# VHH binders against (2R)-3-sulfolactate dehydrogenase (NADP(+)) (comC), part 28

Target 1, 333 residues: (2R)-3-sulfolactate dehydrogenase (NADP(+)) (comC), of Chromohalobacter israelensis (q1qwn5)
Amino acid sequence: MSRMISLREAETLAVAALEAVGVPRWEAEVTARALIDAERDGLASHGLSRLPFYLAQARSGKVVADAQARVEVAGSVIRVDARHGLAFPAIARGVERAIPLARELGLVAVAIGGSHHFGVAGAPVERLAREGLVAMAFSNAPSAMAPWGGKRPLYGTNPIAFATPRRGTDPLVIDLSLSKVARGKVMLAKKAGEPIPEGWALDIEGRPTTDPDAAIAGSMVPAGDAKGASLALMVELLTAGLTGSHFGFQASSFFEPEGEAPSVGHLMLAFDPAHFSDGYLEHIEALFQAMLEQEGVRLPGTRRHALRRERGESLELPEAVVDELRAYAVSRV
Key: E = the ipSAE of ESMFold2; O = the ipSAE of OpenDDE; V2 = 0.75 times the mean of E and O plus 0.25 times the DockQ between their complexes.

## First folded at step 17 (VHH; framework vhh_8ghr_2)

Design q4 (from p6 with I35M; at its last look DockQ between E and O 0.82; V2 from the best seeds 0.68)
Fold by ESMFold2, look of step 17:
Structure q4 (fold): chain B 333 residues (1-333), chain A 123 residues (1-123)
Amino acid sequence: as target 1 above (333 residues)
Amino acid sequence: EVQLVESGGGLVQPGGSLRLSCAASGFTFSDWDSMGWVRRAPGKGEELVARIYPSSGSTYYADSVKGRFTISADISKNTAYLQMNSLRVEDTAVYYCARYYMYWSGEKTFDIWGQGTLVTVSS
């Protein structure tokens, strides 16, 4: 059973809920917009369903509700310490600093440590692309995948995202998790009492499994098998490694209120294409045109942008999620 | 209630000046959102005339008004202003104040509109 709710109402409710657990207004607004924008993109697993977990973790102290991200610039590197707060305010502070600096220097890095769930990795790179910058983003996460040949999860699903501006239209956006399939698909199969396809997951002994319970107890298969495992290791080193944050096997759950902060890391790179060559926006359209001439080819990000237009100023959410959002929002009002 | 209330429109001769005001209530200016003035002349489409990010002071002006119009904001009064100098007959329009909302992805849209104020430039 689904219900429509306006974006403005959903934002108001989410901000109220976050403020009720001690998140300051600006940080609450930033976080609410990130969750709502994920819903607009059809990414329910990164949307409003995460809010109760953030609230519980702020109440328990696992998330420092009023953490003020600390920003320090060293040449072309913007260091952001999220200080065990929510990731979204730290991301916003890094991006706001990166935009003018990348235009000045041609290339900057934003390195965020002591952080939490990165959200939709495609969103901050898209924001940078809407400012005319080419961007990449990386984040680690609590362990879900084993090293190739092993069975103990050490790496998160560790997204890699990329965006580029395009002449006169929406940016191209690539947003990839490094697991073969999203963990949420395994959870959905479990709820439905159905098997998962072989090749998605391994059991606790490292054997392929079609049993969703065994998969949850085990690990996810990397996209591209050994190559994906290597990419996940690379992301661990580029994020948690460079920032001195927790690797996936050291990071606590993003969902449970118990334990120490996850303290994960993120890295974003921003490139001003005008520093590299003339005519970048015209040049890249030749590639996209050649791609689109092939029937059935769509550029990455097209579906998410189409969903935004279809939804407009409203969200269609399960009734239970709407009820939950309203309940959390009135806890202090 | 979230509202934008414009004032300061009216009849003015070519070469004259007007100052439009836009008082916001129910929200405060933030780093995420900006305020803009959009005009609609009779039989014409909408034109973004000017935009300001109140927190940073960053501005945009349409080429048609650059050098003649100045947008500003007073955060403490939660009010944006459009100073219109050297007015021309082609500036005749209904001027709307609007909030320019930014999504997390950086996509932007006007989401709150005032009722509009008429500016008539005529001898």
Scores: ipSAE 0.558, ipTM 0.867, lowest interface PAE 1.9, mean pLDDT 91
Fold by OpenDDE, look of step 17:
Structure q4 (fold): chain B 333 residues (1-333), chain A 123 residues (1-123)
Amino acid sequence: as target 1 above (333 residues)
Amino acid sequence: EVQLVESGGGLVQPGGSLRLSCAASGFTFSDWDSMGWVRRAPGKGEELVARIYPSSGSTYYADSVKGRFTISADISKNTAYLQMNSLRVEDTAVYYCARYYMYWSGEKTFDIWGQGTLVTVSS
């Protein structure tokens, strides 16, 4: 069953639950807002349904509940150590520092190490875009894809996100997983007892499979085949590589309550268009207009923005999630 | 209960000064959210007078009040202030304190409002 809940009520509940397991107020608020925005965008898989896992991990010590992210700036590089806490506070601190620095220098990088689940990759770049910056974001994750020609998963789905401001309207936001399909779809097929379409996954021997169980035990097919695998490798190196964090095959699951910290990495790039050329917004708008002249063409991010507006101030959440969060909030573990 | 409570309004002569206070309860100032003073004058629309990010101290002022008004915040008291100097008759309005809430995506909205305090500038 689902329950309707207001955005503010959801935030209050999420924050209370996080504080109950030892997350400081600011970190709790940032985390809650990140998850709620995922809900607003219709990305429930990245929304409040994730919070029970975070809470359990905080309780077990897999996530350092009271971790304070450390920020260091050297030239155009902002280094953030998440200290095995939640990712969102580290991301927030990095973005906050990136905004003024990008305006000053024209281009900066935020490198976050020792981190956790990145959430919706498009969100932090959207924020940067709303501040007038062009942005990219990368994250590695626990292993899900094998190198091309291989059979053992080494890389996560390793999302790439991009955003740019637009004149007088919402930013364009691109958010891409480098797997052909989301692993969640395979899980749904499994639950339904149905086969998956060919081309989605490989079994443990690296052979194509339509069996959900074999797919789960194997690897996801990269988007664009060999090209996607190469991109995933690039993301792996740009994130975990540059930050000295765990590669996908070294990272523990974001869903398991116990174990070592996942300790994954993130990279964000922020460009100040004013440092590159004059009239950036007008220039890119010509491209967007040309795109929109073609029937059926939508700009990336349009659906999410529309859904936010449609949902308004209310969310529909599984009752089980709400109940679990409430239980944490009351127990003050 | 989340609320903002304004105080400090009243009658003042042109050229005079007032200091408005906005006490927040039920929430704490965050690094992401800003506090603003918005005024509504009779027969006029709503105007954002000033805004501050309490954590950074970054401020914004409307052109109409630049050099005369100063917004500040005391995080330890969870209170925002508006020092109004060199008041003019055209500054007469109901002044509202409001939280400018920022979503994770960077979207912003005024989501918490005080009851307002009347400032009357008259000779």
Scores: ipSAE 0.710, ipTM 0.934, lowest interface PAE 0.5, mean pLDDT 94
ESMFold2 (binder alone), look of step 17: mean pLDDT 77; pTM 0.770

Design q5 (from p6 with Y100W; at its last look DockQ between E and O 0.86; V2 from the best seeds 0.00; counts 0 for: pae E 2.002 > 2)
Fold by OpenDDE, look of step 17:
Structure q5 (fold): chain B 333 residues (1-333), chain A 123 residues (1-123)
Amino acid sequence: as target 1 above (333 residues)
Amino acid sequence: EVQLVESGGGLVQPGGSLRLSCAASGFTFSDWDSIGWVRRAPGKGEELVARIYPSSGSTYYADSVKGRFTISADISKNTAYLQMNSLRVEDTAVYYCARWYMYWSGEKTFDIWGQGTLVTVSS
């Protein structure tokens, strides 16, 4: 069953639940807003349904509930230690520092280590774009994909996100998982007792499989096959590698309530177009217009932006999620 | 219930001063959000007069009020202020306090408004 809830009510509830498990107010607010934005964009898999897992992990100590991210700036590099807390506060602190520094230097990197689930990769780059910056974001995750030619998962789905401001309208936002399909789709097939299409997954021996159970035990096929695998490796190195965080095969699950901290890594790049050339917005708009001359072409992010507006100030959430959050909020654990 | 409540408006002569207050209840000032003063003068459109991020102290002023108005915030009191000096007849308006909410994606909107307080500058 689903329940309609206002954005403000959802935020209040989420913040209360997070505070109940020891998350400070600012960190709680940031986290709540990140999850709510995922809901607004129709990405429920990355929305408030994740919060119960975060809360459980906070209770067990897998997530350090009261962690405050530490920021250090050296030249064009902003280092953020998430201290095994939630990812969103660390991301927020990094982005906040990146905005003025990018304007000053032209290009900066935010490297976040010891972190957690990155959420919607497109969100932080959108924020940077709304501040007039071109941005990229990378994150590694618990293992889901094998190196090309291999059979043991080593990499996560390792998303790549990109955003650029546009003149007089919402930013263009690209958000890509480097798996051919989302693992969630395999889970849905499993739940339904249906086979998955060929080409989605490999079994534990590295062979193509249409069996959801075998797929879950095996690995996801990279987008673009060998090319995707290579990109995933790049992301792994740029995130976990540069930050000294856990690689995918070392990272614990984002869903399990107990265990060691996942301790994954993120990397964001922010470019100030003004440092590169004059008339950036006008120049790129010519490309977008040329694209849109083709009838079937949509700019990346258009659907999400439209859905966000359509939803307005209300969300539809599973009743079970709302109830669970409420239970946390009252328990003051 | 979330609300902003303005106070401090009234009648003042040109060159005079007023201090407006905006008290927030039902929510706390966030590091991400800003508090702004917006005025509506008779026959004119809405104008953002000033804005502050309470946590950082970063401020914005409309050109029309720069050097005369000062926005501030007391986080401990959950209250924002607008000190208005050297008031002019053209400053006559209803002044509203509003929260500028920022989403995770960076979208911003004034989502909470006060009832407004009338400022009349007249000789």
Scores: ipSAE 0.735, ipTM 0.932, lowest interface PAE 0.5, mean pLDDT 94
Fold by ESMFold2, look of step 17:
Parts: C-alpha cells; structure tokens; sequence
Structure q5 (fold): chain B 333 residues (1-333), chain A 123 residues (1-123)
C-alpha cells in the first residue's frame, strides 16, 4: 500500500529523525535532501527506505553521528575525510570546494575516504553540471563481484557516473553500476519464487546459476564480463586505493548496525570546459542532435528529469516507509 | 505552516529610503537556500532584485539596484531585510520575498513566496 506525502513534509520528518540520533542539523538536512532526491528520481532503493539503516547505525556507533568531515586542499586535489560519518555531508563539503576551484584551475579532484554509502552517484555530478562543470564520480562498496575467473567477491558494484551541462536545458547524466544486472532484480525474483536468467550471477563455487538464493550467496556477474571486472578493479583503485579506505572485501555492510565502519572511498572529477576549448556547449549539441534524430533514442538522464516534473511537490511511498519515518521523527533515543 | 511575511512597504519621495522586512516562520534559514526579493512593476515582468545566503552572508544584486539597495539577514530573528536607498520612480513595484530552494541535484526553485508589499515612489 502506498501513501502520498509532500516533499517538504518528508524532509521535515527525515531531518527530525536524524537529529534524534545525534546527527547535527546541517548534516541531517543534507542527508535528507539526498534521500528525497533519490525518491524524486524513482530510485527507491537509494531513497528514504535507507533511512532506518542509517539511524540504527548512528545509534550503534557504527556511523559516527556527529562526524565533522575534514577538508584539506592540496593544489587541484580536495581531500575529504568523512571520519566514519554519513557520506552526504562529506560529498557536500567536497562539492562546495570543487566548484570555484575547478573554475579557477580547469580540473580538480575530490577524494573522499572513511565514508559510507555514496547514494545516487548521478546526483553530485549533476549538481556539478548545473554549475557549468563536466564531472565524473566513482565509489566502491561492500563486495558483490568476483575478479574475472574467480569466485570470491572482492569488488562492490562500483558505480561510474558522468554529467555534462547542456545549453538551456537539463544536464546529460549517466549513472551506471558495474554489475550486469541490478542486485534488486535478483531480490525481486527471489520474492516472486522465480528463477533468474543464466548469466546474471554465480553461486558460491563460481558456477553460473538461475537460483536467486544461490546468487545472493554468491556473486553478481560484471557488466561486459571480463571488461566490466577490469572497470570494477579500476574503480576500487581510484576510490579506496587513492583514499586509503577499505576495499570492497574489507568493507562492512551498509545495512547492519553491528561491526566496524564500512570506511569506503569516493572520487569525483570536475572539469571547467572553458579551460579546454571555446564553444563546448554548442559543440556537444551536434552529437545530441544526431542521436535524437534516430527515432526511439533518448539522452541519458531524461527519464529521471521527467519523473521530477511529473511528481512535482509530492512523493508516493510505501506505507511502511511513511510509518517508519514518522515513528523515527518523534524518537529521542 | 511555512511562511514568508513581508512588511515595510509604503509611499516615499524620490531620493528617499525604505527598509523592507521578510520574516520566516515554520522553517529555519539554511546553507542550501537563499532568500531573495523579487519585484513586479505594472506592465513589467518579474525582476530578482537581490538575494542572500543567510548563513554565509553571500549576496547578489541586480544591476538596476547595485549601490542603492542592501540585502541582509538576522539569523537570530529568522528575518531578511532589504534596505532601499536613493529610491527612484522606476523602483515602484510590489516587492515579494521568496526562498530559492536547492535540491541535492543542484536544481533550484522558488518554493515559498510572500504575499508582497507595495512600494510607491512618487512626488
């Protein structure tokens, strides 16, 4: 069953819930907006349904509720230590430094370590693109995929995101995980009592499987097979490697309140196109026009932007999510 | 209930001064949003006159008012102000206070509007 709730009411409730477990007001506002934006984009797995897990981990101390992200700028590198807090405040601090610095220098990196779930990777690159910057983002995560030829998961699904401004319209946004299929599809097949197609997952012995339970116990197949495995390794090195954070196989669950902090890493790159050439915004429209002339082609990001407009100021959420949100918002424990 | 309430409008002679207030209730100023003044003169479209990010104090002014108008915020009173000096007949308009909300994606919208306060500049 679903309920309608306004964006502003959802934000108010989420902020109150986070404050109740010791997250300071600004960090709570930032986190709430990130989760609500995921809902606006139709990405429920990264939205408000994650809030109870963040709250439980703040209560247990797995997430440091009042971590103050530490920012150090060294030339074109912005280093952010999330200090085992939530990722969203650390991302916000990095992005706010990156915008003016990229305009000045032409190219900057934001390297975030000691962090948690990155959320929707497309969102921070879209924010950078709305400031006129071309951007990429990478994050690792707890292991879900094995090295090619292996059976032990070592890499997360490790998103790669990209965005570019467009003149007079919404940015182009690409947001990809590196597993062949979203893990959520395996979970849906399990709940429906149905098999999964061969080629999506491996069992614990590294054998292809159509059994969703065996897939959950095993690993996901990389998108593009060996090439996707190589990209997942590259993301591990660009994120956890560069920041001295946990690799996927060392990172604890984002969902369980027990244990050591996940301590994952993120990398964002921001480019000011004016430093590279004249007329970038006009130039790229030639490519987009050629794409759109083909019937049935849509630019990446179009669906999420359309959903924002269609939903306006309200969200349709599962009743259980709304009930939990209201319950946590009044809690003082 | 989330509100912005303007006050301080009225009739003033050219060259005079006026101070508008914009009191916020039902929400607290934040780093992610700015408070702005938008004016609408008869027969003209909307003009963003000034905006301020209350926490950082960063400001913007339209070219038409630079050097004459000053926007400020008092966080403890949850109120923004527009000090208007050296007023001209062309400044006659209804002045609206508005919040410019920023989503996590960086998309921005004016999501809360005041009712407006009339400023008339005439001899």
Amino acid sequence: as target 1 above (333 residues)
Amino acid sequence: EVQLVESGGGLVQPGGSLRLSCAASGFTFSDWDSIGWVRRAPGKGEELVARIYPSSGSTYYADSVKGRFTISADISKNTAYLQMNSLRVEDTAVYYCARWYMYWSGEKTFDIWGQGTLVTVSS
Scores: ipSAE 0.572, ipTM 0.869, lowest interface PAE 1.8, mean pLDDT 91
ESMFold2 (binder alone), look of step 17: mean pLDDT 78; pTM 0.782
ESMFold2, look of step 18: ipSAE 0.554; ipTM 0.869
ESMFold2 (binder alone), look of step 18: mean pLDDT 78; pTM 0.777
OpenDDE, look of step 18: ipSAE 0.733; ipTM 0.935

## First folded at step 18 (VHH; framework vhh_8ghr_2)

Design r1 (from p6 with S55R; at its last look DockQ between E and O 0.53; V2 from the best seeds 0.00; counts 0 for: pae E 5.1 > 2)
Fold by ESMFold2, look of step 18:
Structure r1 (fold): chain B 333 residues (1-333), chain A 123 residues (1-123)
Amino acid sequence: as target 1 above (333 residues)
Amino acid sequence: EVQLVESGGGLVQPGGSLRLSCAASGFTFSDWDSIGWVRRAPGKGEELVARIYPRSGSTYYADSVKGRFTISADISKNTAYLQMNSLRVEDTAVYYCARYYMYWSGEKTFDIWGQGTLVTVSS
């Protein structure tokens, strides 16, 4: 069964749970808002269901609960050290600095290292776009995909996100994972006792498989095959490479409390279009109009924005998730 | 209990000045949230007049009030202020203080409202 809960109640409970494991108030608020916004956008896998894993990792010390991200600005590069804390406070500090600096300089980079799960990559680029900036974001993750022609997973699913402001309406938002399908679809097929389609995954020996158990033990196929593998490598270098963080094959799980910190990397780019030309917002609408003249075309991001409006100020969550959230909120150490 | 309480409204002649106060209780200011003033004339919709993030000092003003109104905050008193100068008859409205909430995605809304204070500009 499911239950309705207000956004503000969900935030209150999530903040209390995070504070109970030693996360300071501001960092807890930022993290809670990120998870709740993922729920608003229909992205439950990135939402409140992740909170128990963050709590367990804070208790074990895998996540440094009271890490406060350190920001250093060097010209147009904003370096953020997440210090093995949660990623969301580090992202927030980077974005806060990037907005005025991009308006001043025209182009800035935010490089975040020593970090954790990036959450919904589309969210920080959308935030930048609502401030009038064109943005891209990249993150690596624990390994799930092999180099093309190989069998050992080395790369994460490594999202690429992009957003641009639009005149008088919601930003355009692109948010892509580089695996052909989400690993969760393989898990769903396993639970249903059904085979997976060929082409989704490889077994541990690197052979195509339709067996969900073999796929879980093996690797995911990149979106676009060799080209997707190349993009995943590029993301590894742009994120973990530039920040001196762990590559996907060195990064520990985002889910288990054991082991060293994942220490993954992120990169965001922000562009002030006014520094590049006059009339950007008017100019890009010509392309969007031409796209929308074709029946069946919709702009990226439209579905997530529609879900927000439909859901308003409340969430429908599985009963077990609500009960668990309330239990964690009162159990405090 | 979270609450915003406005004060300082009243009757004033065109060209005059008023200072509105908005005292917050049940929460403290944070960098993530901001305080704004929204006005409604009788039978009309709402207009965001001014907004401030108290710690950073970032502000917004509607075009209708730029150069005439100034928003400020005193974090030690947990209070925001709206200084309204060169008042015009069209500024007549009920003025509400509201907490401006920003979602992670950058979408913005108001989630806590005061009870309102009436400002009447007439001779």
Scores: ipSAE 0.121, ipTM 0.595, lowest interface PAE 5.1, mean pLDDT 89
Fold by OpenDDE, look of step 18:
Structure r1 (fold): chain B 333 residues (1-333), chain A 123 residues (1-123)
Amino acid sequence: as target 1 above (333 residues)
Amino acid sequence: EVQLVESGGGLVQPGGSLRLSCAASGFTFSDWDSIGWVRRAPGKGEELVARIYPRSGSTYYADSVKGRFTISADISKNTAYLQMNSLRVEDTAVYYCARYYMYWSGEKTFDIWGQGTLVTVSS
């Protein structure tokens, strides 16, 4: 069963739940907003349904509930230590520092270590784009994909996101997982007791499988096969590597309440187009127009933007999620 | 409870100066929250006059007030200010300080408002 809830009510509930487990108000608000925006964009898999996991992990200490991210700036590099807290506050702090620095220097990097679930990879780059910057974002995650030719998962789905501002309209936003399909789809198939299509996953022996259980125990097929695997490795090195965070095979699950902190890494790049050339917006618009002249072509992010507008001030959430959040909120001392 | 409280409004003559204050409680300016001054004049719509990110010091000004108004923030006092110089009759309005609600996407809206302070510029 689903329930309709206003954005305000959702925020209030989410914040209350987070505070109940010891998350400070600002961190709670930032986290709630990120998850709510995912809902607004129709990305429910990255929305408020994630919060119960965060809350459970906070209770167990897997997530440091009261962690405050530390930011250090050296030249064009913004280093953020998430201190095993939630990712969203760390991301927010990094992004906010990146905006003025990118405008000053032309190009900056935000490197976040000791972090948690990155959420919607397109979200922070969209934010940067709305500030007039071109941006990329990378994150590693608990292991899900094996190196090409291998069978043991080492890398996460390791998303790549990109965004650019557009003149007079919403930014273009690209958000890509480097797995052929989202692991969540396999989980859904498992839940439904249905097989998955061929080509989605490999078993523990590295063989193609249509069995969801075997798939979960095995690895996800990289998007573009060997190319995707290579890209995932790049992301692994750019995020966990540069930040000294856990690689995918070292990171604990984002879904399990117990265990060590996942301690994954993120990297964001922010470009100020004004430092690169004149007339950036006009120039890229010519490309977009050419694209849109072709029938069936849509710019990346268009669907999400439309959904956000269509949903307005209300969300449709599973009742179970709402109830669980409410339970946490009520437990607040 | 999160709240904003404005002060400093009053009656001034054209060409005069006034300094508005906005004291915040329940949240910290040293975070990335932005504060804006919004004015509502009789018969006119809402206008964002100025905005500041207290942490970075980044500011925005409406064209109508550029060069005359200065927005600032004292992090230690958790207070934002609007210094208004060379005031004009058309600056007469109720001035509100407000906190931006920042969506993850970067979309912003005002979520917390002060009670407002009246600024009257009259000869």
Scores: ipSAE 0.171, ipTM 0.589, lowest interface PAE 2.8, mean pLDDT 91
ESMFold2 (binder alone), look of step 18: mean pLDDT 81; pTM 0.813

Design r2 (from q5 with F29I; at its last look DockQ between E and O 0.59; V2 from the best seeds 0.58)
Fold by ESMFold2, look of step 18:
Structure r2 (fold): chain B 333 residues (1-333), chain A 123 residues (1-123)
Amino acid sequence: as target 1 above (333 residues)
Amino acid sequence: EVQLVESGGGLVQPGGSLRLSCAASGFTISDWDSIGWVRRAPGKGEELVARIYPSSGSTYYADSVKGRFTISADISKNTAYLQMNSLRVEDTAVYYCARWYMYWSGEKTFDIWGQGTLVTVSS
């Protein structure tokens, strides 16, 4: 059923697979690292299971395998054109520039356009927080949710993520999809032949459904209902809007090799707290202490960090995923 | 195969200088795969001496070596260096370079180690 594999072996195989379809070495390393980190955090839907889709899209030309992101700094805005390549190299380039610039200016934005799936939104903000910066991240995605009161999907599930450094310990990390539940849970219920709870999804006519097939054909319910729909619209404008990229209803699937590039957008904000006030790291601990004094309260991100400690240098993956990864690593372009 | 090879260790008198090198192969030194120096003295645990992020130039030094040691990297040669000045007897240790691997989340760990090079400071 499951198989143990080292992080280093999984990374090596994923890099080889990406290089085999024409992704240059550094970009392949960054992408593999992002997928491995998602597995390490227990976020399998954003991990190695996505690699076959990236490979297929690189082969078809939907993903420009050898795209090299262009970075242009305009004051406090770091503009990154992903050029229809994979998102992870573009994110890495933006973050690398954002760290020193945010320390200099106090606040910067990284605006990424012409991009692909953002991966785990909590990861780039945690990366920034480990450099001492407070951060937010946003990304749009192909349509999955309708405007409130409508039934035709226009917005992606459009993550919002946030992280802050903490004195002497792991950052606080918030990573939210704007759908009430992950779309992957509907897919799992379909595979198991089981119904989904009411309130997760709507059918194609906008009616609540417990049928996973109807849900897949329809739309996901926003987290917080009308408020979540409004936040999803806000994310569309902050990402695709600001970068001139495709809105969710214009973006092609992340899972199919056919069609034009998805060309979605991302926005990250980075704040150097020292520019805003003295003693930020000390100050925020008062809130966290008050939270933790209550039994059963955990700070956001705690589960991911605990899982990292438990896993160490290895991953438990479905045997089929490991077999597929090995096969792709030796495949020919 | 990913490897790190240290060189430049030896015997020096107190107050002397020594330069260690760490040649990397199987990966490219970068802010994602940076280099740190860790030392082990007899009867003591491991001490992170210094590390560098070669693109940004950001560095870290242990308090015990600050102002005396300088870490640097030459990306074109895929090599990191530790310049050790004003050496003291307590600097005597086996010095290891290690890959300071950064996960996508920015969490970091030493995952690949060299074989070590001995530095002895005595009169």
Scores: ipSAE 0.585, ipTM 0.868, lowest interface PAE 1.8, mean pLDDT 91
Fold by OpenDDE, look of step 18:
Structure r2 (fold): chain B 333 residues (1-333), chain A 123 residues (1-123)
Amino acid sequence: as target 1 above (333 residues)
Amino acid sequence: EVQLVESGGGLVQPGGSLRLSCAASGFTISDWDSIGWVRRAPGKGEELVARIYPSSGSTYYADSVKGRFTISADISKNTAYLQMNSLRVEDTAVYYCARWYMYWSGEKTFDIWGQGTLVTVSS
C-alpha cells in the first residue's frame, strides 16, 4: 500500500527519524534531501526506502550517527574523511569546497574516504553542473561483480556519473551502473518468485543463471561484459584505491544493520569550462541539436527531469516506509 | 527550532540609510545554507534583493539595489545583515530574511522565512 506525502512532510519526517538516532541537524537535512531527490526523480530504490537501513545501522553503531566529515585541501585535491558516517554530508562538504576551487584552478578532485552508500551518483554532478561546472563522479560499493573470468564478486556496481551545464535548461546528466542491471531488480524478482532474464547474473560457480537466489549468491554481469568489468576495476581503484577505503569485497553490506562500517570511497571531478575554452555552452549545444535532430534520440537526464517536474511537491511512498520512519521519529534512541 | 528573526526596519527619509539584521537559530548559517533578503512591496511581487553564501562570502544583488545595498554575514553571531544606503521611495517594502533551500540536485528555493520587517521610505 502506498500513500501520498508532500516533499516537506517527507523531509520533516526523515530529519526527525535521523535526529532520533543521533544524527545532527545539518547532516540529517542533507541526507533527507538526497533521498527525497531520488524519490523526485523516480529512483525509489535509492530514495527513502534506504533510510530505515541507515537508521538501523546508526543504532547499531555501524554508521557513526554523529560523524562530521573532515575536509582537507591540498592543491587541486579535496580530501574528505566521512568518518564512517553517512555519505551525503561528506559529499556535500566536498562539493561545496570544489565549486570555488574549480573556478580558481580549472580542475579539482574530491576524494572521499571511509564513506557509506553514495546514493544517486548523478545527483552531486548535477549540482556541480548547476554551478556551471562539468563534473564526474565515481563510487565503489559492497561486492556484486566478479572480475572477468572469475566467479567471486570483488567489485561493487561502481557507478559512473557525468553532468554538464546547458544554456537555459537543466543540465545533461549521465548516471551509469556498471552492472548490466541493478541488483535491486533481482531482489524484486526473488520477492515475486519469478525468474530473472538470462544474462543478468552468474551463480556461485560463475555460470549464467535465471534463478534469483542463485544470482544473489553469485554475481551480477557487468555491463558490456569484459569492458564493464574493466571499468568497474577502474572505479574501484579511483575510489577505494585512492582513498584507502575498503574495496568491494572488504566492505560490509549497506543493508545489514550489524557489522563493521562499509568504509567505501568516492571520487568526484569538477571542471570549469571557462578554463578550457571560450563559448563552451554554445559549442556543446550544437552537438545536442544534432543529436535531437534524430527522432528517437533523447538527451541523458531528460526523463529524470521530466519526472521531477511531474511529481511536483508530492511523493508516493510505501506506507510501510512511512510507518517505520514515524516509529523512529517518536522513539528517541 | 530552526528560525530567522529580523530586526532593524523602520521609517527613513529618501537618501537615508538603514541596517537590517537577521539572526539565525537552530542552524549555523556558514555550514551549508545561504541567506537572502526578499522584499514585498505593495502591489508588487516578491523580489530577491540580495543573497550571500556565508561560507564563501559570495553575494548577489538585484539590479535595482546594486551599489546601494550590501549584504553581509557575521558567522560568530550567526547573523546576516543588509546595509541599505541611498534609500528611495521605491524601496518601501516588507523585507524578509530567508534561508536558501537547496535540493540535493542543486535546485534552489527558499525554505525558512523570518517574520518580515517593514521599511518605509518617505519624505
Scores: ipSAE 0.566, ipTM 0.914, lowest interface PAE 0.5, mean pLDDT 93
ESMFold2 (binder alone), look of step 18: mean pLDDT 78; pTM 0.783

